# VHH binders against Protein leg1b (leg1b): the designs that were tried, part 2

Target 1, 342 residues: Protein leg1b (leg1b), of Danio rerio (Zebrafish) (Brachydanio rerio) (q4qrf7)
Amino acid sequence: AVVTENGLPIQWRKAPSDLSHLPISNTGVQVNPWVYSQRMTMLKMVINATNAYMSSMGPGEQENPLWSLPLQLGWKLKSGRLADPTPDSSSTCGSEASDPVCISPLSFFGCVNYYLSVLPFLAAVETGVVSSGGHQMLIQVPAEVAQDYCSSYSDCSTKHPNTMAKWHLFFQSLRQVSQSKESDFNKKDSILGLMWAAEEESIQTASGACTERQKLYSSPEVSFQQSSVNLGAFISAAHYHASIERSGKFMSHLPSRVLQEADSPPNIADLSTEENHALYMLSWMNSINQLLGGSLVDLWRKAMCSAQAREKGQAFLDDLILDPKFPGSSLWSIICVMSTSC

## First folded at step 13 (VHH)

Design s05 (from r02 with S56Y)
Fold by OpenDDE, look of step 14:
Structure s05 (fold): chain B 342 residues (1-342), chain A 119 residues (1-119)
Amino acid sequence: as target 1 above (342 residues)
Amino acid sequence: EVQLLESGGGEVQPGGSLRLSCAASGFTFSSYWISWYRQAPGKQREWVSTIRTGGYTYYAESVKGRFTISRDNAKNTLYLQMSSLRAEDTAVYYCAKSSYPSYWEFDYWGQGTLVTVKP
């Protein structure tokens, strides 16, 4: 899949750097996350505001681990996964050619991304990492699906207290960790740990809120959706350093289009060998984990017992997903061996 | 010119039924999503129900199981069948069309029809 434009997320440069162009009411700034550019702007603001605390990640702003979020959003747009999946949909919503580009509230991945964009943004504003200009941020939500989303920091905290608490902790800790006397290696691991704790919880929250939308998709696409959620657990446990380069490379192996009923990885004709392999491995991983009642993820978490172990885990995940020659049958044995080292 | 004209409002006793109609003109009715909203005295306008072009229907939690939205594209008419009416359902009911074909935002409204649920 194409996941970057000129080395940046899809339509990154088209998104404003702040929300100053949006209307301000007596109650606050009205943000519409169903407009692609506005959602991207929220992510952009978070990345820009956190760059100063990410020196332990490496040289340059490209090392900020939050880059995976706008890249994911871009991939979803580019692959058609932000569109309305209903059969009667004649809207251009979710299309790159639409003006303005919007996101369908019935999109599964759009729904999941909501929890990975709006929630961290609201937490960043609440903690003062992102400047609000003294205004409350209010999130617009379509009335027909209002039960699936939240509309403010207060509302999101009420509906999803654990998720918001983890984001709050992440943003609140950034300055303290970055200014500590710890090694860069330890700082990096700590920041990533806090970030992925929040992201993982967000994905879990989203999975619950967005589940009904899966009924609108083909069986293969639903399988992929579930496999993606499963992958999130492995990635988070390994404290994956999701720089723009590493995330971009990883996501380039994700499917470039919505899967249809007739699609069967790894033998989807119009997808690349790399895409087919990634889909197959994700499905395999999820199937094994389900078969084992979640024990695979638990074993993996055990294996990710130290920063050094997690670094190896990251490399392992890259090999597993990105190398078409990786022997998937070795997954369990390798994880078992890794877990014995902890 | 786009026109939405609501009718069928009136007084009804609690537990009663009423059917609202919305006559649409000035646009390709079948291409748009159509919704019902209502505004009670002293309250903000609230969403009630939406019907999409393919017939998919959505309802506010407060009216689920009691109200039924439907459309007749040949007649360019939207309907709201209301049953088991409650005092809390007293409001001016508005029909609205989506801003664009098959789009989730609504920006054009009728004049409304008053429904009063009173013993």
Scores: ipSAE 0.376, ipTM 0.759, lowest interface PAE 1.1, mean pLDDT 94
Fold by ESMFold2, look of step 14:
Structure s05 (fold): chain B 342 residues (1-342), chain A 119 residues (1-119)
Amino acid sequence: as target 1 above (342 residues)
Amino acid sequence: EVQLLESGGGEVQPGGSLRLSCAASGFTFSSYWISWYRQAPGKQREWVSTIRTGGYTYYAESVKGRFTISRDNAKNTLYLQMSSLRAEDTAVYYCAKSSYPSYWEFDYWGQGTLVTVKP
């Protein structure tokens, strides 16, 4: 799938670097995360504010591990996954041609991304990592879906306390970890661990909150949605370093369009070999894990027992997803061996 | 069977110090993330501090600069050195281990040790 424009997320340059263009009232700044550029701006502000603490990731700002978030938002736009899935809908949301580009509140992946963009933004503002300019952030949520989305730091902390606590801890800890006497290898692993703990909790929270939206999609697309949620558990346990380049490569193997009822991975004719392989492997990982009541994920987590093991786990995930020659039948056996090597 | 046994709690005046200990058994202590949490009566448990296998330490903002977490892997013991104690630090303090090696989710808890800071 297409995931970058000139090495940056889709429509990255169109998104302002701050929220100064938005109305400010005596009650706060009105932010509409259902406008694509405003959601992208939230992510841009978080990345820009955290760059100073990411030297252990490697040279340059492209190594910031939060790049996966705006890249996935761009992939969702480009692949039609921010559109209204309702049959015969006249909505233009999720279209690059709409002005402004909007995100449908009925989109499954738009819903999941809310938990990966708005919640961390609110935590970043609350901890002072992102400056609010002294204003409250008033997050707009359409009334018809209001029960699915929290809209302030306080509201999100009440409804999703574990999720907000993990984002809060991540942002709270960045300066301390970055300034510690540890090696860059260990600092990197620690920052990634805190970040992925928060991201995985958001994904798990979103999978519950966004579930009803799955009824609006084809069976193959729902299977992909479930498989992508399952993938989060593997990525998070490995503390995957999602630089812009690495995230771009990983996501370029994700499907370039919404799947249809007749699609059957790994044999979807209008998708690339790489896209078919990734779909097949994600489906296999999810199916085996569900059949075994979560045991595959549990074994993977046990295998991710040290910074060294997690680095090897990241390489394994790259091979699994990016190499079309990787045999899916080896997955269980390899993970079992990895878990005993810890 | 996993066991976590907290000790070292007691009554102290504001500005005082206490050192909490958590004796661990039934798992490979050195491989797990270990944390302190606290719970005042009628409130939800609150994260205090975490120490990872890589030697990194993390603190809640409310205790940063006053509390120091450490571990002795040879003795399977976690410590919390508490200094400059305030009335708001009054709570039962719990030791918690991660559900899996080197993972942030915590599912094993001790019985707790009471810390009381008198007004």
Scores: ipSAE 0.000, ipTM 0.180, lowest interface PAE 17.5, mean pLDDT 86

## First folded at step 15 (VHH; from s02 with S31Y E105Q)

Design u05
Fold by OpenDDE, look of step 17:
Structure u05 (fold): chain B 342 residues (1-342), chain A 119 residues (1-119)
Amino acid sequence: as target 1 above (342 residues)
Amino acid sequence: EVQLLESGGGEVQPGGSLRLSCAASGFTFSYYWISWYRQAPGKQREWVSTIRTGGSTYYAESVKGRFTISRDNAKNTLYLQMSSLRAEDTAVYYCAKSSYPSWYQFDYWGQGTLVTVKP
């Protein structure tokens, strides 16, 4: 899949760098996360505000691990996954060619991304990492799906206390960790640990909130959606350094279009070998984990027992997903070997 | 115990071919990256080729198109087919195992086998 434009997330440059252009009511700034550019702006603000704390990740702003978020959003747009999945829908919402680009409330991945964009943004504002300009941030919620979303930091905290708490902790800890006397290696691992804890919780929360939307998709796409959630556990446990480069590379192997009923990885004709392999491996991982009652992820978590192990685990995940020749049949056995090292 | 044993080295004329073997034991061969390195007299050890867990192969620019790395998982053996050999290919060739599955650092080395390319 195409996941970057000029090395940046899809339509990154089209998104304003702040929310100053948005309406201010008596109660605060009105943000509409169902407008693609506004959602991207929220993510942009978070990344820009956190760059100063990410020196342990490596040289340059591109090393900020939060880049995976806007890249994912862009991938979702590019691959058509922000559109209304309803059969014979006449809506152009979620179309890349639309102006302005909007996100369909019926989109599963749009829904998931809501929890990975709005919640961290609100937490970043609340903790003072992102400047609010003295205004409260109010999030617009579509009336037809109001039960699935939250409208402010307080509302999100009430509805999803664990998720918001983890984001709050992440942003609150950035300054402290970055200024600590720890090695860069340890700082990096700590920051990534906090970030992924929040992301993983967001994904889990979203999985529940967005489940009904899966009914609108093909079986293969639903499988992929579930596999993606499962992948989140592996990525999170490994404290994956989701720089713009690494994230981009990883996501480039994700399917470039919504899967249809007839699609069967690894033999989808119009997808690349890399995409087919990634789909197959994700499915395989999820299937094995399900078959084992979740013990595969547990075993993986066990194997990710140290910063060093996690670093190596990241490499393994890259090899597993990105190498079209990687034998999925060895997945369990290899993880077993890894786990014995802890 | 992890063991790597190289063989197949010898003297060959420029333009000639040679096949090196590395017999591996003491670990699950297919789970790790396995590489060839070489060290010429008076020079530092340099990377030659790697075969990854899934079988993907990588080569140094200096040997690309001339050398082929392969493995037989059933025999736990790594191979390096060398063709169009040049004088600058003269070196002790080492087999190496990654320290962790699908990892880029190598911590186990064989004793090496000498390849000499001369008229």
Scores: ipSAE 0.665, ipTM 0.859, lowest interface PAE 0.8, mean pLDDT 95
Fold by ESMFold2, look of step 17:
Structure u05 (fold): chain B 342 residues (1-342), chain A 119 residues (1-119)
Amino acid sequence: as target 1 above (342 residues)
Amino acid sequence: EVQLLESGGGEVQPGGSLRLSCAASGFTFSYYWISWYRQAPGKQREWVSTIRTGGSTYYAESVKGRFTISRDNAKNTLYLQMSSLRAEDTAVYYCAKSSYPSWYQFDYWGQGTLVTVKP
């Protein structure tokens, strides 16, 4: 899939750096996360506000691990995964060619991304990491899907207390961890641990809230959707450092279009070798984990027992997902051995 | 070890109804996606409907609104309620099990049951 424009997320430059041009009512700033650029702006504001605390990730702002969020939003746009999945829909939402670009409320991945964009933004504002200029953020949600979403920090904290608590803790702790006397290696691992705990909780919450939308998709696409949720558990346990470069490479191996009923990985003719491999491996990991009653993920988490083990786990995930020649037959044995060494 | 046995096929007039059944054994029925496929004379086998492990149902465009898939996990049985039948629905109907949980390939098949919609 194409996931960057000049080394940055899709339509990054079109997204303003703040929300100052939006309407202000007597109750607050009106934010519409169903306009692609506004959702991207929320992510841009979070990245810009956190850069000062990310020196342990390496030199330069490109190392900020939150880059995975706007990159995956861009991938969702380019791959048609923000569009209305219903047949014969007249909606243009999710088309990169539309102006302004909108996100369909019926999109599965548009729904999942809401929990990975709006919720962290609200927590960042609440903790003071992102400045609101003293205004309440009024998040717009279409009435027909309002039951699937929360729209303010207090609303989200009531509906999804664990998710909001983890985002709050991440932003609240970021300065203290960055200023601690620990080595950069340990600071990096700690910051990534807090971030991924919040992101994984958002993904799990979203998978429940967004599940009805899966009825609108082909069997191969739903298999991929479920596999993507499962992959989150592996990435979070490894404290994966999702710099712009690593996230971009990873996302480029994800399928470039919505899958159809006839598609059968790893033999989808109009997808690349890399896309076929990643799709097949993600699906295989999800299926094996289900056969084992969740034990594959449990063993992986056990194996991720130290910062050093987590770094090795990240390299393993890169090999597994990005190398089309990876010998899948060894995966179970390797994870079992890794888990017993802890 | 996997066994899938279709029944309920027969001859019907256009606009009529039939209910197909598929008795499953040799696997944990509730873990797998189960589908109906059909094969008309001289044509390739085509997907008709799938019911997933969570109970969500999916249909080929040609049968939406006319066919209803369901499952009874206590009886290890899959059903297809067919209504408003048309001549182009004439085919052998197969019950199929996904190869793995939440998997998109269906490698285990029954013997089939013939549905004939008379001209």
Scores: ipSAE 0.000, ipTM 0.456, lowest interface PAE 10.5, mean pLDDT 88

## First folded at step 17 (VHH; from u05 with S99D)

Design v01
Fold by ESMFold2, look of step 18:
Structure v01 (fold): chain B 342 residues (1-342), chain A 119 residues (1-119)
Amino acid sequence: as target 1 above (342 residues)
Amino acid sequence: EVQLLESGGGEVQPGGSLRLSCAASGFTFSYYWISWYRQAPGKQREWVSTIRTGGSTYYAESVKGRFTISRDNAKNTLYLQMSSLRAEDTAVYYCAKSDYPSWYQFDYWGQGTLVTVKP
């Protein structure tokens, strides 16, 4: 899939760097996360505000591990995954050509991304990492789908207390960890651990909250949706360093369109060899984990027992997902060996 | 110079039909959620129907199944096809837009068109 424009997320340059252009009422700033540029602006503000705390990741702002979030939003736009999946819909949401670009409240991946954009933004504002300019953030949620989305820090904390607590902890800890006496290696692993704990909790929460949307998609697309949630458990346990370059490479192997009933990985004719391989491996990982009652994920977590093991785990995930020649059968044996070595 | 001009109102017998139009100018029509509201004599203005930028339609329970909202982005025109009209549908009908795509913050209103359903 195409996931960058000049090395940046899709339509990154069109998103303002702050929310100062939005109307301010007596009760606060009205933010509409169903407008693509406003959701992208939330992510831009979070990245900009956290860059100062990320020196342990490496030189330069491109090493900020939060880059995966706007990159995946861009991939979702480019692949048609922000569109309204409803039968009989004439909606143009989710099209790059639409003006403004909108995100369907009924999209599965638009719903999941809400939990990975709006919730962290609210936590970043609450902790003071992102400045609100002294205004309350009033998040718009369509009445038709209000059950699926929380709209304020307080509302989100009531409905999803573990998720909001983990995002809160991540943001409030950044300065302390970055200023600590630890080595850069240990600071990096600690920051990534806190970040992925929050992101994985968001993904797990979203998979439950967004589940009704899955009935609107083809069986192969639902399988991919489930497999991508399962992949999150592997990525989070490995403390994956999702720099802009690494995230871009990973996401470029994700499917470039929504899957249809006739699609059967790894033999989807209009997808690349790389896209077919990634789909097949994700499906295989999810299927084996389900067959084993969750034991594949449990073994992987056990294998991710040290910062050194986690770095090896990251490289293994790259090989497994990105290399079309990498045999899927090696996953089980390698995980078993790694988990017993801890 | 945002302008919204409703037309198509008039008198109709119970069970009859009317089609309302709203001609829009002064903004990029296709960017906005556009709605119909109505205000009966002595009543508060109430939401009737909304059509979103992508064409998804939503209706108040009182009109569901009887009214159909549509838009023609090439002509910058919003429509409300009303059928099976009842006396309680008598009202001035307004089209409305917001400066931002938001279904609950409509900042601009037309002058309205009167629909009278004979008792």
Scores: ipSAE 0.000, ipTM 0.155, lowest interface PAE 12.7, mean pLDDT 84
Fold by OpenDDE, look of step 18:
Structure v01 (fold): chain B 342 residues (1-342), chain A 119 residues (1-119)
Amino acid sequence: as target 1 above (342 residues)
Amino acid sequence: EVQLLESGGGEVQPGGSLRLSCAASGFTFSYYWISWYRQAPGKQREWVSTIRTGGSTYYAESVKGRFTISRDNAKNTLYLQMSSLRAEDTAVYYCAKSDYPSWYQFDYWGQGTLVTVKP
């Protein structure tokens, strides 16, 4: 899949750097997260505001681990996963011909991304990491799907207190951790731990809120959606350093289009070998985890017992997903061995 | 009943100083974010400054370095010390209360006080 434009997330440069152009009501700035550019702007603001705290990640702003968020959003746009999935829908949202930068509230991945964009943004504003110019942020939510989304920091905190608390903690801790006397290695691991705790919880929250949308997709796409959620657990446990480069490379192996009923990895004809492999491995991982009642993820978490172990885990995940020659049959054995080293 | 009452407005020369006050009542003052807004004739209301529950202060770029927001919790009063005033600072200034403790959404506004900067 195409996941970057000139080394940046899709339409990153087109998105404003702030929300000053948006309407202001008596209660705050009205943000419409169903407009691609506005959602990207939220993410852009978060990344730009956190760069100063991410020196432990490595040299340059490209090492900010939050880059995975706008890259994911871009991938979803390019692969058509933000469009209205409803068959024969009168909605043109997300249609290349009509409104290509519209995000459908009925999109599964758009829904998941909502929780990975709006919530962190609101938390960043609340903690003062992101400057809001003194304005409150109000998130527009269509009435027909209001039950699935939240509209403000207060609303999101009320509906999802644990998720918002984790984001709050993440942003609140950034300055403290970055200024600590700890080694860069430890700072990096700490920041990533906090970030992924929040992201993982967001994904779990989203899974609950977005589940009904899966009915609108093909069986293979639903399987992929579930596999993606499952992957999130592995990535989170490993404190994956989701720099722009690493994330971009990883996501480039994700399917470049919405899967159809006839699609069966690893033998999807119009997908690349890399995409087929990644899709197959994701499915395999999820299948094994399901078969084992979730114990695979538990074992993985156990194996990720230290910062050093987590680095190895990250490398393992890269090999697993990115190497078409990786033997999927070795997944369980390798994880077992890793877990014994803790 | 929540009440916000602005005072301290008036006419001042360019380069001059003025201190605005906002008297608050009907809520636990120290728990809420309090903000200053202003509205010039023919323009939209714009944010000026906010002081959060913990005492953190924020300013619009146009007033940064010239204005200082502060609060006296014992007196339930918000202040805006304005210095180096400019003609473009002419506006009705409003104070606003956040809608929940430690939240930055606003649900109550004062009636405003007029500040006029002219030679």
Scores: ipSAE 0.007, ipTM 0.261, lowest interface PAE 9.9, mean pLDDT 92

